# Designs tried in a protein design chat: VH-VL binders against Large ribosomal subunit protein uL10m (mRpL10). Part 273

Target 1, 224 residues: Large ribosomal subunit protein uL10m (mRpL10), of Drosophila melanogaster (Fruit fly) (q9vpl3)
Amino acid sequence: RGKINIQRPKAPHYERARVVAVTQPKYPELPKAKSCFKTRAERTQQQQENPYNEIIAREVRNWLDHSRLVAFFHLSSITADDIFRVRVQLHKQNLHLKSYGSKIIEQAVKNTRYEAIVPLFHSNHCIVFSPDPEKTAALLRIVRRVPQMVLLGGIVEETMLSRNQLVAYAQMPGLHAVQAQLVQTLSQAPGHLIQQLQAHQNSFVQVLDVHAKNQMNEETPKST
Key: E = the ipSAE of ESMFold2; O = the ipSAE of OpenDDE; V2 = 0.75 times the mean of E and O plus 0.25 times the DockQ between their complexes.

## First folded at step 16 (VH-VL)

Design ctl5 (from ctl1 with heavy chain W33S, light chain W101S; framework fv_imvotamab_arm2; at its last look DockQ between E and O 0.01; V2 from the best seeds 0.00; counts 0 for: pae O 10.3 > 2, placed apart)
Fold by OpenDDE, look of step 16:
Structure ctl5 (fold): chain C 224 residues (1-224), chain A 118 residues (1-118), chain B 112 residues (1-112)
Amino acid sequence: as target 1 above (224 residues)
Amino acid sequence: EVQLVQSGAEVKKPGESLKISCKGSGYSFTSYSIGWVRQMPGKGLEWMGIIDPSDSSTRYSPSFQGQVTISADKSITTAYLQWSSLKASDTAMYYCARLGSESSLDYWGQGTLVTVSS
Amino acid sequence: DIVMTQTPLSSPVTLGQPASISCRSSQSLVDSDGDTYLSWLQQRPGQPPRLLIYDISNRFSGVPDRFSGSGAGTDFTLKISRVEAEDVGVYYCMQYTHYPSTFGGGTKVEIK
C-alpha cells in the first residue's frame, strides 16, 4: 500500500479529478479590503468620474447579461500585437475579448449578482464573452498558447466558476449545462438543488467506484 | 477463468442498425468495467468507451460520442455496443475488454467483425 | 487527446536477439496520485490484443519474463530480451491516465 503522501497528494485519476473539480464547493472569497492596495495616485484618479464611465459600465453590464460564457484573465507582459492575434483567434470562435478599467467594472457590477468578480480586476485584465457556453473548450485551447493570459475564473450559465472548475467544465463531454447547474446547486445549498445534484454525483461516484473496484480485485489471489 | 465472448461477425448495409454483444464469465461481472475498442482493417486500436455494469454508467471517447451506444445487462453478464445507423466507415473489428489490473484492459473478447457494404 | 507515439513502426528482429519499442506520450501520464496508467498490449496475427504489461513495468499473468516495461512521465519502453517466433505481432502502448484513453499507433515485430 504505497504511503499516502499526505503533503502532496498524488493527482487523482482523471475520472476522480473530474468529479472533484465539479463538486468542489465555491466559498465566497472574503472581500479583500480594497483599501490596502490603492496607491494615492489611484485614489486621486477615482475622483474624476468620467461621464463616459457610466456608458461603458452599461455596456459591460449588457455583455454580462447576454453572455452565457464569461472568462476573466490576468494579463501579464503582453504586447498589443499578441493581444490582437489572440483577439482574432477568439473572434473566429465567436469569443469576444474586451478590456475595461477596474472602476468601470466596479460600477457595472455594483449591486448585481456579478459583484463577486470585482476582486479579479485589481491588475491588468481582460474578459472574454460568448453567447455559447460550449465554446469554453475552444477558449481554453486558444489561451493555452498564450502564456501571458492567465485564467482567473469565469461565469458559465450564470454560475461563477473558479479556474479549476472552468477547466473541468471544458473537459466534460456533453454535460456542460448539467455541470454548471450542479456547481450552482452546491454553492447555494438549496434543498431542491441537492437532490438533482445527488443524481449526477451518484453517477460520477459510480464511475469512480468502478475504478476502485478494479484495483481491489487485483489483490485477490487467483485461487489456483 | 475470465472470459469475454462476443457475438458473431456481422454483415450489414449502410443505414441499418446493429447491436453486438460481449458476455463476461468467470468473474464478478458488476465488479469490472467493460471497454470497447475499434480496430479498422489494417489499422491500430481505438478506444471507444467504457461502461460500469453495476449502474450502467457510461463514458465515451469524444470521437465516438453520439455515434454509438454502450449498454449492459448485468442479469446476463452481457455488455452491448450498438449503432442506430451504420456507415461504411464503421467497418472494423470490435473488441470488448475488461478494465482490470491497474486500470488496464486485462481480458479481451475474441472480437466481432462488422462489415458495412452497400 | 493524449497522443501516443510509438517507434519504430516496424521492428525486424533476428530470433534470439533483443527488441525494444518506444512509446512517447504528448503529456505526462502521471496522475495527481502519482500513478501512471500505461500498459503494453500484444496482438498476434489474427488474434485479439493481449495485455503484457500494466502500470509501466508489471507483467500480466502468464506473460514471460523476457518481456519488460520501463519508463516514466512521457517516455516508456517495452523490451523483449530474446525474441521468439511466437512474439511476432503488433505491440501497442495504451494510456488510461487521461480522458479519453488512447493507444499508440503500434509497432510490428517481425522475424528476419
Scores: ipSAE 0.014, ipTM 0.445, lowest interface PAE 10.3, mean pLDDT 82
Fold by ESMFold2, look of step 16:
Structure ctl5 (fold): chain C 224 residues (1-224), chain A 118 residues (1-118), chain B 112 residues (1-112)
Amino acid sequence: as target 1 above (224 residues)
Amino acid sequence: EVQLVQSGAEVKKPGESLKISCKGSGYSFTSYSIGWVRQMPGKGLEWMGIIDPSDSSTRYSPSFQGQVTISADKSITTAYLQWSSLKASDTAMYYCARLGSESSLDYWGQGTLVTVSS
Amino acid sequence: DIVMTQTPLSSPVTLGQPASISCRSSQSLVDSDGDTYLSWLQQRPGQPPRLLIYDISNRFSGVPDRFSGSGAGTDFTLKISRVEAEDVGVYYCMQYTHYPSTFGGGTKVEIK
């Protein structure tokens, strides 16, 4: 006396997929890459059929072309209120905080001297743009108070600078024309050799200071 | 209008070489791959392989790997199918077809009949 | 290689009546992303193949609405709602989910 519970069979996969498709909103759909026919033409068409990437890439190019100061930061977790405060402080100094995906950056800088920046955007990041390279010191002062933003390097007057080079640029006195020429010279020389010369100079100054202090203490005469 | 125009019919003997052509027009030639399909007399269709004209990369069906060479000359918008040494079993109609944006072979050439006999 | 089996081998039909062609694959044609790549081609006598249906059910440009495709997984169907004289020929299914791409053996549609 066994009774079989007869249930309606589940709809075929095709019928279920069709029902879902007809109830979905009308969004533009791009063709997917074909697993059997993996061709360059289909990859090119897929990129062309997403026009927002090129619009955003053009925005990045425009910022890069019109900014004499560009700084790259790693961005750790930060609240919306904190990032808004930082953005306001930067904006007061004509410093513009932006964030873009790595694919957009790659598309923007393809076949340019800036292709080397693409690896910086594998993780959370932000970029600060400014037409005013003299604002580098103000940028570093504002960001010093924001531990979630870690400086990675930058571009000043179309020259790529490391983190340490950008900090050194911000500290140099004199006219920005002189600072721009020095930045160009630093980018052309081996960075370790320049750092070694700078460290030796600073060490020599420190040794002279110690000798001067020792002479002052050792030259106290006895009274009779 | 997208067109694929193939070279004319060929009558060959076993052991001879042959290169047939497929000229694409009415579209950006380097933006779409070209596939080759064989139809033996009275038989169905067989995919032979495909070429991306932009970089000349190819992918062959295992049955045709090493049996034919697929190439393209993008300067004259032409794809080629080539044998170094024909066999009687190569007697067939050969079609070229474009791999379209809808991911299938959307436009087909008129076909090239190759006859290989003594 | 994926074997595509078409039935019937021949389909004689009366003008104005429906025709139905089946295509079965030896393995599922659903890829890792859940998409299925199956097309239907028509080859009229003495002519090259012509794309009718792509991605199971989408009609290619210029294909009359009397042609429709359906199916899922391993079972696919091409239907002609009202067969006309110009519909005579051989119909092939083609899968392009799995390497290498393969075709069914063909179904001959003819007027009786």
Scores: ipSAE 0.015, ipTM 0.400, lowest interface PAE 6.7, mean pLDDT 77
ESMFold2 (binder alone), look of step 16: mean pLDDT 93; pTM 0.950

Design ka1 (from hd4 with heavy chain T30D; framework fv_anetumab; at its last look DockQ between E and O 0.15; V2 from the best seeds 0.00; counts 0 for: placed apart)
Fold by ESMFold2, look of step 16:
Structure ka1 (fold): chain C 224 residues (1-224), chain A 119 residues (1-119), chain B 111 residues (1-111)
Amino acid sequence: as target 1 above (224 residues)
Amino acid sequence: QVELVQSGAEVKKPGESLKISCKGSGYSFDEYWIGWVRQAPGKGLEWMGIIDPSDSYTRYSPSFQGQVTISADKSISTAYLQWSSLKASDTAMYYCARQWDYSFPLDYWGQGTLVTVSS
Amino acid sequence: DIALTQPASVSGSPGQSITISCTGTSSDVGSHNYVSWYQQHPGKAPKLMIYDNSNRPSGVSNRFSGSKSGNTASLTISGLQAEDEADYYCSSYNSGSHWVVFGGGTKLTVL
């Protein structure tokens, strides 16, 4: 209520001319765009050792709790403009690109089944969260054109998958729901879960299309 | 079974054009990229570039940018490599191979197309 | 440079183990865990033998193993057999230049 349409732009033409004049001899600064991205990442890193780190770790836990799809990427040097474009493309698919410090990730996954993921965050990285595991295919199609983002692996329905397993998962339409339900049913038996997931992928590729077999790199018999 | 079948050997003269093909079967052709790899006689492998057949997104290595054109027609599950004007140095074996993205292996390879360019 | 460094040739007797090295930079071999190895017999297309540094595709003998330390990947072939005589290529993605690079190739001779 109030101040929706205010008279704060008191010099609209002069202000635009000032901005244009300043930037005309100076090109748009990629360092400024990278600086904005760097500043956000730096603030997250700087706050690992203070009280706000637990608040940020809670944010990460909240993402993990609401995400049936989590994907991990190594992130090489990328401009703020390029990463913003990727974030926008992902957002259209309800895919949420985030980056957190390794200490915050470690704090967030403490005493959970995901503690094993912490080493992935020693290098520059980013994470994509989504509540919809069926968006895995859309995620991978977007990201494979982003050379700066290299897929490391992911979590689907609380199960850790290698990058090759994640690609195979994305190519098995209709079986995503079956795989998700099976994983959820067996999640309290971690040893059986790993065994079941491996058997599930091997058995299902025999029933599925040839491209799913090739994605898993199983034996490919050729007729003569 | 995944299979990539390439067009037959070619013998050409410098300055001629050429288009060679790579037909994929046994998988959804537009789910994977097709990469092209050159091997000069007695030499090693060189990655030339890729195409995503789903929308013709292409990327070339610097050594081949502007030297060749990579294209695809997903309706017939076929990728192409073409030259507008061949040089003698284009004499090589050319392979197509399937690849998910830049960091993934070339998991299935065509049999190769030998291109010979000589006066 | 656009190629990974491999020795031009290696040799071994049947039953021995040999190792082929593949040296790159922190922008390719050293930047990721995703080195691949290919075997090529004369007149034939390359065949994927190792991916992701150390994984074997189905149907590849466990005599073939891969490893990586720093900027150097290694392919080890144990129990050499006559059919192992071939050219071997490593490959990696270069994150700095954004394309795929191959090694120069190594001719393995089984004595």
Scores: ipSAE 0.595, ipTM 0.810, lowest interface PAE 1.8, mean pLDDT 78
Fold by OpenDDE, look of step 16:
Structure ka1 (fold): chain C 224 residues (1-224), chain A 119 residues (1-119), chain B 111 residues (1-111)
Amino acid sequence: as target 1 above (224 residues)
Amino acid sequence: QVELVQSGAEVKKPGESLKISCKGSGYSFDEYWIGWVRQAPGKGLEWMGIIDPSDSYTRYSPSFQGQVTISADKSISTAYLQWSSLKASDTAMYYCARQWDYSFPLDYWGQGTLVTVSS
Amino acid sequence: DIALTQPASVSGSPGQSITISCTGTSSDVGSHNYVSWYQQHPGKAPKLMIYDNSNRPSGVSNRFSGSKSGNTASLTISGLQAEDEADYYCSSYNSGSHWVVFGGGTKLTVL
């Protein structure tokens, strides 16, 4: 009984070969690893389609809707340890420090009265939420000691305040709602806040343009 | 009205110690910080450091770290700038100014204290 | 030392409009940082003229205006008057180094 040559099996009969060829599972070619360099457009589209982003955006909306005090900060060169320390301090005062991506914020505030805050989030930023507007002074006291946190402005009792107005609000005695209204009225002409916000927006766009230009300049090979 | 009043001009020799003062009035002294600014003769403004009078929290510019000491007595609404050993290079006008935090402007200034260090 | 760049001197005739530039980096003038401007007359303390890029304190003439674009801030003085002759300093918080920086100052001469 001849040793079955397992090294070079005889080609199956033509009919069997055909059946085997047809029954071979066509494994879909593993999609060629699309170069990790998804275009900004593809990244943006994928982020928009990500159900997770929708959930986070909803969370942000919930925080905005239930907070009577919201403060916006720019973060510069802050370590995780520093953030943690600040978070602990804020938490002791029932202040909640959160950080979200710009796209998430944009999605969260789209078609809302808070849409004007979007330009504030083009760089590294964080938000502090509180259900109690009386905690404004406590918040400012804490964050003043954090040089990596720059106050940009806030929302108190559904009123958008500049950084100066927020400071003034924290210093005023009395009813918080009245304080917010007074600060808004006494401070610069209606629209100045908008101008400031727009200025920040324009500044962000300019920074982005400069960054883009710098990147383009770095990519220009020195034609030696 | 917010006002910062500084101590008078000082003439000292190298190696001497000096403490100049800045008294604030017209506002709650412990709610704002006090910054110090140096201006050498014919030169520009240099930020030296800042103090929170409420608990004497201080921060210095690197150029002035260890060179001067900033302090405050909130009970008398006064901030201080002091040298343990003056140098000729310390000859300058020194200003105190009110500042809410690092990122806020120096909104009210003292009249300045001229310090002259000459052998 | 991290400093903001200003022209050493600017001149103008009475009634003219002049602009003083202040150039920094993304860590000071750029990004979300705020620029302030100070006026200093000879032998006097500096006075805040502009804060947060474009805001005027109470008592400051509306002839003074501030703007910021990219890494450059600008102080514009319209309707130049003899009393405007002074040194002008820009200032910003540097978010990288975490201290306040000043420009080198600009001497404004009114001709």
Scores: ipSAE 0.852, ipTM 0.932, lowest interface PAE 0.6, mean pLDDT 87
ESMFold2 (binder alone), look of step 16: mean pLDDT 91; pTM 0.937

Design ka10 (from ka1 with light chain V100F; framework fv_anetumab; at its last look DockQ between E and O 0.36; V2 from the best seeds 0.69)
Fold by OpenDDE, look of step 16:
Structure ka10 (fold): chain C 224 residues (1-224), chain A 119 residues (1-119), chain B 111 residues (1-111)
Amino acid sequence: as target 1 above (224 residues)
Amino acid sequence: QVELVQSGAEVKKPGESLKISCKGSGYSFDEYWIGWVRQAPGKGLEWMGIIDPSDSYTRYSPSFQGQVTISADKSISTAYLQWSSLKASDTAMYYCARQWDYSFPLDYWGQGTLVTVSS
Amino acid sequence: DIALTQPASVSGSPGQSITISCTGTSSDVGSHNYVSWYQQHPGKAPKLMIYDNSNRPSGVSNRFSGSKSGNTASLTISGLQAEDEADYYCSSYNSGSHWFVFGGGTKLTVL
């Protein structure tokens, strides 16, 4: 009985070959190994569809809506240790330092009054939130000692301020102090009241004039 | 009105020590920082360093680190620049200027102090 | 030393408009850092003319304007006057080195 050549089996009869060809399981072509390297565009699209990003965006909106003081900073060559140190210092003052991706920020502020902040987030940035606008001076005092943090601007009482306006705001007597002064002035004899009210108005006008002069400079720093 | 007034011109020999002053007025001295700028004869402006008068926090440009000492006395609204041993190359005009922090401009300047170091 | 790059000199006739450029890097002018400009007359202290790229301090003529695009900041002086003859310096904070830097300066001559 002739050794069945298992190495080169004789081609089956034409009819059998046809049946075998038709009955061969068509294995779906293995999807071409999509290069593990998702293009920047694919990454961006996937990030937009990530439910996690939506959650974070909501968090950002929540912070923005509940904060009376928001400050924006550029971060340059800052270490994790430095960030931690600053965070601790800020936290002691009930200031909350957060960092978010630009896409998350964009999603968070889309179609909101805060949409104008998007250009500030082109590189490494952080945001400091506070429920108390009176903490502006404390915030600036802390961050001035951090060369890696550059003040870009902020939001105080729902108003966008330049970095110079923030500095000016921090130098103003607190609202409570002003109110206290007003009460003191009102408690004084009527003749002295008018003079003091005018002085406060003049001081306020001077501060507003400084603010108005600063507002006329519309050019938002183009975040390159 | 914000004003910075510097001490008068100095003529010194190499190896001598020197301390020049900058007095601020018209603002809260401890709320702003003071920067120092060198200008060699016929040359450009060089930022030397900065001080926070509130607690005497200082930072120097690398080129001036260890070469000079910046100090301040907030009680008299005065900042200082000092050398332990002057060199001929230290001949320059020195300006103090008000600066909020590292990233802010020098908005008000002193009139300058000319330092001449010659044998 | 890290410095911003300015032309050594520029010239113009009275009434003309001239522009002085200041070129830096992505760590200074090209970043979110702000550019300032100073005017210095011979034998005088520098004076701040422009801050935060385009803002004028009180008392500075509206003939002076500043702009920034990419890694280049520009100072424009319109309606050039004889009194504008001076040295002009740009400056910026450098986020990479973490210190303040000046440009090399530009001599403006009014012809």
Scores: ipSAE 0.856, ipTM 0.935, lowest interface PAE 0.6, mean pLDDT 87
Fold by ESMFold2, look of step 16:
Structure ka10 (fold): chain C 224 residues (1-224), chain A 119 residues (1-119), chain B 111 residues (1-111)
Amino acid sequence: as target 1 above (224 residues)
Amino acid sequence: QVELVQSGAEVKKPGESLKISCKGSGYSFDEYWIGWVRQAPGKGLEWMGIIDPSDSYTRYSPSFQGQVTISADKSISTAYLQWSSLKASDTAMYYCARQWDYSFPLDYWGQGTLVTVSS
Amino acid sequence: DIALTQPASVSGSPGQSITISCTGTSSDVGSHNYVSWYQQHPGKAPKLMIYDNSNRPSGVSNRFSGSKSGNTASLTISGLQAEDEADYYCSSYNSGSHWFVFGGGTKLTVL
């Protein structure tokens, strides 16, 4: 036995410690039956949950503010092993898989241009965040292999895109790639030039057509 | 611009093998998946399965698992549907169609390949 | 294994509007599902007419419109023309079974 003076270490002080405890994975919940009389514990819990809701909502806002790519998915029943493998695959590409309650999402985007995303979260869901919009193609290639994840749409460079617009964006050449293709095309035979310009023009027409339809559809109410 | 061209009609006997083709052009073939759809005479459309031509990843609907083989050769922009032993019930029109993944619509269709299996 | 239900046939006179329904469950025609519609003339391959519930591809007449309410999607054809006579199929991805599915089809007859 020894003579050792051990002090109790001070617990870490994290603003997000409560967020981690509240942000446990969301699972389908059984229907809840409520009486017209609330217990004292239920009233106290409801009042205490409001501060946690705002902390979690700030986390969502921080992700939205620091992510140039955000993608929304419906998530059907999936094993813990499968979702973990997907999360690891995405993380390797700087893609961060998250899930939040619909009430939290509504609070996070209230009075912002992103308020239109709230209906997407009335069913089981997950969100992928990334600072790297060029990872959109990698994201789509990974999730195409996951039958339980259905793409609903996204936000790229602070612009809301439908799922078809997101796919079109992923196929669009980057600025540097377009510049390189233009230089190479101008240096080659006319037949090759026509095919390269037609390919870019078709891509632009597809993206513009989707954007035009999106502008028209955004003016109509969503069905519920 | 986007075009899917399928191989011609086939008349076969029960027990014979068959491989029909679908050649894509006007787009980057390995960027989209190819789905296969069956339509029995006078009947509706049935989704059979899908393939990613880039690496041959496939998924089959339950009704068609073990009944057919879907494959692709991306070097010639071609997908295939294959039977090792045809049955009379395989008589149908078979379409290939382009699909981003199994949750997206079939946006461009081949002209169809009529397969007739009879003695 | 939930099939998308369509009426077997519908008919209308030229110039009228007609609606074809596609009914499923919350797993295939629910709030998170996208429904597409295909037109097939006799002897021809199907053609995509509506995608993602209500969107028209380029080249599809604005006489065709799609909508979804509850677990029912609808294709509406206004100003009915003789050339609209065809079979129409709805489709969706079932989020429970994870398969793409078609409805049984609806034969539209223009009187």
Scores: ipSAE 0.746, ipTM 0.884, lowest interface PAE 1.1, mean pLDDT 79
ESMFold2 (binder alone), look of step 16: mean pLDDT 89; pTM 0.928

